# Ledger of designs, part 34: VH-VL binders against Flagella basal body P-ring formation protein FlgA (flgA)

Target 1, 205 residues: Flagella basal body P-ring formation protein FlgA (flgA), of Buchnera aphidicola subsp. Acyrthosiphon pisum (p57418)
Amino acid sequence: TVQKFNFFDLNKQLNIFLKKEYPLNEDSIKIIIHTPLKKNIYCRKPDFSILSNTHNLGLINILLTCSKQHYYLTVEVQSEGEYIVANRKIPRGTRIKESDLKILIGRLDVLPNNTYRKKKDVVNRISLREFFPLQPITSFMTRPFWLVKVNQQVTVIINGNNFKMSSKAKSLSNGAQNQNIRVKTNSGKIINGIINENGEVIVSP
Below, E stands for the ipSAE of ESMFold2; O stands for the ipSAE of OpenDDE; V2 stands for 0.75 times the mean of E and O plus 0.25 times the DockQ between their complexes.

## First folded at step 20 (VH-VL; framework fv_maftivimab)

Design b1 (from a2 with heavy chain N31Y; at its last read DockQ between E and O 0.66; V2 from the best seeds 0.00; counts 0 for: pae E 2.8 > 2)
Fold by ESMFold2, look of step 20:
Structure b1 (fold): chain C 205 residues (1-205), chain A 123 residues (1-123), chain B 106 residues (1-106)
Amino acid sequence: as target 1 above (205 residues)
Amino acid sequence: EVQLVESGGGLVQPGGSLRLSCAASGFTFSYYAMNWVRQAPGKGLEWVSTISDYGGDTYYADSVKGRFTISRDNSKNTLYLQMNSLRAEDTAVYYCAKSHDYQWGDYEAFDIWGQGTMVTVSS
Amino acid sequence: DIQMTQSPSSLSASVGDRVTITCRASQSISSYLNWYQQKPGKAPKLLIYRASSLQSGVPSRFSGSGSGTDFTLTISSLQPEDFATYYCQQSYNYPTFGQGTRLEIK
């Protein structure tokens, strides 16, 4: 006799599928199926696919294929985990310190995109907004502390085997320490390098 | 003197791709964050994407994340939008827009706009 | 996302009238609100940034006010060239626009 799947078995298999597609490490996820499945739906080997363009949290659409039958499901993917908020009022233009930040645990699926998850990714950045206490901080609300400004003349250091050469070039962008930037030499050559702590551009052969 | 000129729009089938370009002149392009904003026929304005002045930070509206890619070439004063997996709801005039502030590197008001390029996604 | 609600969606006015358009944010955006004017077939034009700062080249009859969640664009004496659609847009976080206010001639 053929083993029939019902909505309970399909829910379990959907959960397994989605947890594989959303490996959130230390985060937890909760899956809520909003589209009711009729009882006694027969599906010998269910095949799930995400119809949404990306693996976003929140409401997503799932295609369930059972042999030749297609079912369209609306599923809510809720996630909880750590995120970064302001620990106090932070004026615009502040070089952010670790003490300015607080870690909260909560629903990740309702946060603005690119909300910071780790304090280390926010410290030493410049605030572009006034932040209120307990407000989630996004990367859109900060910028790097610049060591090199666009069109600034910078020293380019080329490290070779047993030698070190330097030259002058004009930066094509703003840049922070340890960022890769493009510079243009007086001859018009464009070179990529990494900004060191002194605002010099280091090039490896 | 200050201008933004979009190009690359056209008719495309669902699931297709287009690449938009925006040529900038009359200002120092590399100082400013750049943006794409779209407007469906008869509808309001919708922000699509932003790219930082140095090109390393990119941001997208949820409706286009994973399908669209913003980029820039500061040596050519050109902004790009690669649009993949196009859908009917992507049909719109696409505007290139300059962020106002350069001192803070901020993504604030859009003070200079191009005239737009029409993208139509239809069968 | 921060929702922006404009009021009214449409209004009629005569040349010389004082006109106000309001914009409400679903949460505080401090003063990070911008106003744009758009005429049919044209790109938007920035009028006001940071709630109340007048963009260069914009006539002084335009003014903006507000902070927090409630913002107002005022045209002190309406001119024939002011009939257009007006949009508010918050820039506190990822940009969102109001639905627009169509200002028509009576």
Scores: ipSAE 0.477, ipTM 0.757, lowest interface PAE 2.5, mean pLDDT 86
Fold by OpenDDE, last read:
Structure b1 (fold): chain C 205 residues (1-205), chain A 123 residues (1-123), chain B 106 residues (1-106)
Amino acid sequence: as target 1 above (205 residues)
Amino acid sequence: EVQLVESGGGLVQPGGSLRLSCAASGFTFSYYAMNWVRQAPGKGLEWVSTISDYGGDTYYADSVKGRFTISRDNSKNTLYLQMNSLRAEDTAVYYCAKSHDYQWGDYEAFDIWGQGTMVTVSS
Amino acid sequence: DIQMTQSPSSLSASVGDRVTITCRASQSISSYLNWYQQKPGKAPKLLIYRASSLQSGVPSRFSGSGSGTDFTLTISSLQPEDFATYYCQQSYNYPTFGQGTRLEIK
């Protein structure tokens, strides 16, 4: 069987491809093909690939392959959905609360990458910048709350198959929950572990 | 003496790969976020990538996202940039740069730069 | 992304002159603006960070000012070693640089 593409069919297939290729959590996606195409494209086994290897929305280059025929497409992907902004002026160094945030709906493709989409991902983080009201917040503008400070004495927990032991060590860096961290034991050995919710460093044998 | 020394640059064909290294000395490497910034011949500066002090957070410019990978080995005081699917427009001097502040955990002001390593992508 | 526009792109001056370079951001970046100096064949050098903080070891003839969207780098009395290209860079969000200002000898 041969699949016939027209403008609408191509858009539909591109939409399916993009949603499958990228976990897009947007309310709506609009695809604009900027490349002039023939009225009809016949393709037995359509195959799409993104040439730029980018996960960003906006202008992208896509290769449509139909057997031996290649179509180079310039496609604009517009998306609309929820994103997180500052609900008020937020000073630098603020441990962000849910009430500090507001959900807006709008064009996502014009926002910086890694703009937060959910409040839960921003809450309890520290603002590295002062946020203005309605300022979109990105992961680059925040950092995790540190449970461990550099040079802090931390409890190291080693979990074995049939034992659990704890000891003390000195942190070699700041660290947040679930982060990898290096610590120096009293013997001077450097070991790696993961910080848990209690600020302890968990080490697996 | 605080110092950054890049290496690994060279000539590569389009579609090829290259891995850059940056050796750090004179400061506590693991305290600071590290960065790559590039400069095409006769052009301005372009931020490429940033990695946090602990290596858990990485950021990329749109122009290199999906193709470049920044990483670090704090035990070796070394920063890396794996560059895949190289293009002609990737031709540039690549600088590694240290972020200014560690206590705040911020990504401001590149206060120390390496001498740069030249990457040429050409057929 | 935040676009940074420097003015002028190029200027000629003489030793002893007061030189001013401007940088404008496409949106407010508070005070998260840095200035760099780059000489031919050399890596950039940090001059000013956070709009007005002088980097250690940088001569006091360099100064920065501004907030929001408009920033200025000033060299109070130009010295022979100051002829170079200057870049502004915002760090409010993902880093972006101005196109550069080439300072030449008149």
Scores: ipSAE 0.785, ipTM 0.921, lowest interface PAE 0.6, mean pLDDT 91
ESMFold2 (binder alone), look of step 20: mean pLDDT 92; pTM 0.950
OpenDDE, look of step 20: ipSAE 0.729; ipTM 0.887
ESMFold2, fold request of step 24: ipSAE 0.477, 0.439, 0.417; ipTM 0.753, 0.747, 0.740
ESMFold2 (binder alone), fold request of step 24: mean pLDDT 92, 91, 92; pTM 0.946, 0.945, 0.946
OpenDDE, fold request of step 24: ipSAE 0.752, 0.777, 0.742; ipTM 0.894, 0.917, 0.887
ESMFold2, last read: ipSAE 0.429, 0.413, 0.412; ipTM 0.730, 0.720, 0.727
ESMFold2 (binder alone), last read: mean pLDDT 92, 92, 92; pTM 0.946, 0.948, 0.946
OpenDDE, last read: ipSAE 0.772, 0.757; ipTM 0.911, 0.898

Design b2 (from a2 with heavy chain Q103L; at its last look DockQ between E and O 0.62; V2 from the best seeds 0.00; counts 0 for: pae E 2.5 > 2)
Fold by ESMFold2, look of step 20:
Structure b2 (fold): chain C 205 residues (1-205), chain A 123 residues (1-123), chain B 106 residues (1-106)
Amino acid sequence: as target 1 above (205 residues)
Amino acid sequence: EVQLVESGGGLVQPGGSLRLSCAASGFTFSNYAMNWVRQAPGKGLEWVSTISDYGGDTYYADSVKGRFTISRDNSKNTLYLQMNSLRAEDTAVYYCAKSHDYLWGDYEAFDIWGQGTMVTVSS
Amino acid sequence: DIQMTQSPSSLSASVGDRVTITCRASQSISSYLNWYQQKPGKAPKLLIYRASSLQSGVPSRFSGSGSGTDFTLTISSLQPEDFATYYCQQSYNYPTFGQGTRLEIK
């Protein structure tokens, strides 16, 4: 019968559930169930839920609910795909260029958290650490290129309906393109604006 | 006088929530990355979370990822840690700490620490 | 994650002694190794950053050395106020701490 079949196929149903939760078009996925499912467990309609962040790779915890019986499972999600490494030794403080980077294919589940997947997300960032050849690059080890530095005099542009006004102010923080930043005028007034591509602070009414 | 003052700790049951605050004074708060570090009773130090100087980059230890949220308000010189789905293993003194180097905006060393606030998670 | 192993876990010494504490990383961390002192009931205090740079206000009897995987903290002449727990911490990647070294009165 259908119910008898489903009881003995709990491992199959878990694999189907997990592959729906981790369907990455370019990445391959391998699922390893560490907690053995007892073959004598009767479960007409298993309900699986992930107890941890669904973006996590590696070991995850799953709740299996069979009617009013609850089972806690440990599952390993292995994934393989593209990630970004250093193509050479990159000294601390380097404005990273595309030629500094290399794409490797490998196990994503063993990489440091926040490892970059695309070169475009790394180019133009500043290295905060020395990177060694073939080392995975994480966002923790980089920062945005700052167009505006703290205490830097910046041009503030105020665009009104029928006018454009510019003045000078001192930045209160570092800032990258398109970030909101606070600046202080010579009179001490603090205003907010958005940094443009030229390091100017654009203020709207 | 440079100082960090934590608040918001207390006793909660498992599954509960707390919000920790850290008030900063005596330095330009917006120039530095800020951190949470915890210490379980009788145990060593464990990094919890880091937030960049402008607040857009956040990082978490695996043990708290998905449950804790770090944030900051540079206008109020205040660092926050929202702690949800608390577990007994989260019981610790929670310190806020300032990253050392402002010129690079990096997360190098923790040069200024608060006094800590105790979080106890028990039934 | 980068694991940090401190040695010894505890140490007994007398005032005036030269004390060394060792910290080893599971992979190269360049020179991104920091040392902290913590007294009971107090927050940690930064002593050394970047392996060998002395933090402002820290007595010159404290020094650090090493690069790569092996690092040491040295107290050249132990003072009564130096009895505390010492932690190393790497900041090359996501921070990790050693398990600590408790320095006690002999």
Scores: ipSAE 0.477, ipTM 0.764, lowest interface PAE 2.5, mean pLDDT 86
Fold by OpenDDE, look of step 20:
Structure b2 (fold): chain C 205 residues (1-205), chain A 123 residues (1-123), chain B 106 residues (1-106)
Amino acid sequence: as target 1 above (205 residues)
Amino acid sequence: EVQLVESGGGLVQPGGSLRLSCAASGFTFSNYAMNWVRQAPGKGLEWVSTISDYGGDTYYADSVKGRFTISRDNSKNTLYLQMNSLRAEDTAVYYCAKSHDYLWGDYEAFDIWGQGTMVTVSS
Amino acid sequence: DIQMTQSPSSLSASVGDRVTITCRASQSISSYLNWYQQKPGKAPKLLIYRASSLQSGVPSRFSGSGSGTDFTLTISSLQPEDFATYYCQQSYNYPTFGQGTRLEIK
């Protein structure tokens, strides 16, 4: 059986292909074929492959292979979904609260790359930029909140079998919750641990 | 002296893999975000990837996302770039670069650069 | 992504000349604009960060200005060692570079 591809059929098949091959999440997607099709394409065994930008929305190049015939297609992938914006003017250096954020619904493909999609991913992070109201927030514009500062004295907790030991040490870097950090003890020994929610450094034997 | 030294470049076939390393010295490596920037022969500069000081946050250019992985070992003062599914267009000199900003933990200017390592992807 | 456009792509000048290179961003990047110098076969060198801050060790003849979308790099009096390619780079979001400006000797 030879499968016929017109504009409508091709669009449908591309949707199936893209959803199958790449995690496009649950967002609504729209595919626009920019390559004009002068004639119907007939394929016994149609094979699609992405030639460039496999994980990006927007313009992508797709190769349709029909036996020995190759068709190069330029396809635009539009997507709609939820994204995070600033609910107010947020100064640089702000520890972001949930109330600072707003969820909007719209076209994702026209937003800056890596715009946050969920509030939970932004809350408690520090703004590295001044955000204006309704400005989309990207992952590159924030950093984790530092519970520990460089040169700060920290409590080191050593967990052993049926015992806990605490001591003081000096942090060698800034650190956020759940981050690995190096500390220098009073004896000059460097120890590695993980920062907990209280800003303590947990060391496991 | 502050210094970055890249290694691991070479010739690889399309679809192949390569792992680059960048050895840092002369500064507190763990305090700074690190970056990879590449330059194709006769072309301009292209940002590839960034990793935060602690390694918890990683960022990638769309052109390499899903294929490249940036990582670091702060105990060894070393930055890495694992490159998989290499393509001809990945051919370039790859530079490791230190982020300028420490106080804010930002990823702004690149103030220290390595000499670069050449990666050639060709059949 | 934010697109950076430099002007001109190339220019010729003489030693002692005042040279200006411009960089335009496709959207506002506030002051998050950096300038680099690259000589053939060498790694780029940071000249200016945050639009106007002179990197340590860089000669004072280099200066940067601008905010929002339009930025300029100025060399007040061109020296022989200044002939190179210059790049602007925005750091407001994911880093992107201009296409470069090649400064040649006249």
Scores: ipSAE 0.700, ipTM 0.872, lowest interface PAE 0.7, mean pLDDT 91
ESMFold2 (binder alone), look of step 20: mean pLDDT 92; pTM 0.946

Design b3 (from a4 with light chain P95M; at its last look DockQ between E and O 0.10; V2 from the best seeds 0.00; counts 0 for: pae O 12.5 > 2, placed apart)
Fold by ESMFold2, look of step 20:
Structure b3 (fold): chain C 205 residues (1-205), chain A 123 residues (1-123), chain B 106 residues (1-106)
Amino acid sequence: as target 1 above (205 residues)
Amino acid sequence: EVQLVESGGGLVQPGGSLRLSCAASGFTFSYYAMNWVRQAPGKGLEWVSTISDSGGDTYYADSVKGRFTISRDNSKNTLYLQMNSLRAEDTAVYYCAKSYDYQWGDYEAFDIWGQGTMVTVSS
Amino acid sequence: DIQMTQSPSSLSASVGDRVTITCRASQSISSYLNWYQQKPGKAPKLLIYRASSLQSGVPSRFSGSGSGTDFTLTISSLQPEDFATYYCQQSYNYMTFGQGTRLEIK
């Protein structure tokens, strides 16, 4: 007849599956099965698939397939790892410096969506909100530092292997360093280029 | 005349897909973040999604994340919402709305709204 | 998510009345609180942004106040065109609307 399949074995096999589906080098995960199994099952090769639309943390839906039997599971994926908080009260409009930020280790599954994980991704951005001490910082709450503003006259530099040209153009959008941006020349021509550290637009032929 | 006009709503079965469009006129579309907000019949307003002025940043409510995709074409002054894997709870009037503040690039108050387009998800 | 709780859910009032509607956030949202008016079958209309700033073209009988977690919308002398549903909305982190307050004729 069929062997018992207890909660620990199912959680162990789910953990193996989910470790493969989630990055594990820096973060840890913990799996909690919320859908109790009423009957023991025999399952030599459980086949798990994530029914959720993304690899979300928190509550997710898993399809377990055992031969011809299908089981619908609700599991909780908890994760711990590093995230970025404000090190002090940060007024709106601040160009964020590394000293403004602090790294905490904690539960990633309870953080707001798009919470920053590394200081380098926040430094030099502009705060769009007042940040409170120890508040997680999300990408929704920041913007890039703009070197170029929409309608600003910019210098366009066109480099070739046997020529270098400079001209003036009007930017068609706001733009940060290293961002691809469109500019309009006095003749109405649209040129794409990359913003350098000085706010110049670099075009390759 | 500043105007937002939605289109693409209709009746669709669960699991189906629809693409909504929002045509903008009377303002410089590329300066502003754009939004989708929905309202189920007889119920309140629910934010769905936001896209930055350049289209480089997108944000979604948890209820639609992974199923809906917001996009924009600044050369055509058009905002889009691709809705996949539709569910009965997605039944609503869908509004496009313009964010107010271009100076900060901020995603705050919605000062211009379209008339809405109805999406019905039913068997 | 930041939850927004409006009070009352509905109220009845007469033309000329002074009306207040409150909105409470589950955490501080500084002053990133907006108010909208919606009439049946129509799109919402922005009334107040950043807690207290009156949107262009909105009558001065509308005013907003508050910061942090507690906010109010006030209509100083109710007019016939003001019977509608009112929503608050935070924009501090993502967007969340209150459940709405239905203002009806007494």
Scores: ipSAE 0.560, ipTM 0.828, lowest interface PAE 2.4, mean pLDDT 87
Fold by OpenDDE, look of step 20:
Structure b3 (fold): chain C 205 residues (1-205), chain A 123 residues (1-123), chain B 106 residues (1-106)
Amino acid sequence: as target 1 above (205 residues)
Amino acid sequence: EVQLVESGGGLVQPGGSLRLSCAASGFTFSYYAMNWVRQAPGKGLEWVSTISDSGGDTYYADSVKGRFTISRDNSKNTLYLQMNSLRAEDTAVYYCAKSYDYQWGDYEAFDIWGQGTMVTVSS
Amino acid sequence: DIQMTQSPSSLSASVGDRVTITCRASQSISSYLNWYQQKPGKAPKLLIYRASSLQSGVPSRFSGSGSGTDFTLTISSLQPEDFATYYCQQSYNYMTFGQGTRLEIK
């Protein structure tokens, strides 16, 4: 059986293909084929492949293979979803709080690259420049608030069921609150823990 | 004693390149953002560039963006400024400066300055 | 970009005088304003940070005030070593300096 493809059929098939290739929500994507189709495409076994190495939303080049025939398609992938903006004017050097952020819903494909999608990823970071109200926030506009710095001596706390033990260790990297960090004990042992609000490293047995 | 010492300044022709260095001592270099600020003869201060403590973030004035590159080697306690495509208007004393570390931000002010190194761009 | 304008550009005063230098931002910068002192042939020295915080080692005769767009550096009683050029600097959005105020002896 030969599959007939027109604009509508291609959109359906591309949607199925893109869902397999990208973790996209079906209800949140819109596909626009920019390549004009002068006639219907007939395929026995349609095969789609992405030619661009960019996994970014937006314009994508797709190869449709039908046996020995190749069709080059330019496809625009629009997506809608949640993203993070400034809830107020935020000065440079501000330790960002959850109340400083707002969640908006809209087109993701028109936003700057690396725009944050979740508040938890922005909270407790430092603004690198001024943010204006409703400005989308990207990962390049913030840095971590370092509670622990590389080579810093830190307090390691080991919490057991019926005991609490404290010791000193040296941090192997910078770390912010709730981040995993590796530390080197005085004995030279490397252990992993989580940084708390006081800059201590919490280790679970 | 906390100290910053610039080097690498000199005379260069327009379109030429120069690399400045700043040696830091007396403090934990890797803990602080570092900066370059320049001052043309008889003129005011102009911020040039900033680099974060780890070197992961860099910032530039529009006047030097695309031509200058700030970098650092924390193992050597040294700050660098690679200057390419130099222009006459780049003539200035170049200062390296340490950022004042606020608990909530470490880029805002410059509390330690070097003596500066003179860069002259002339044909 | 945020422009910083200092006033006056130059000022003559005598030892013991109360001196006031102003700095205006082209837009609100909250309290992200610093003051520096520079003497001829020397590097700048930080005096005030975050509009009103006195840097360690700086004499108490120096003080800063203001928020938003208008800021003031005050020297309560001018000393001989205070004759220099003073600069304001905003850190609200990137970094920019005022044009400077030269304080000369009358």
Scores: ipSAE 0.000, ipTM 0.527, lowest interface PAE 12.5, mean pLDDT 87
ESMFold2 (binder alone), look of step 20: mean pLDDT 92; pTM 0.947

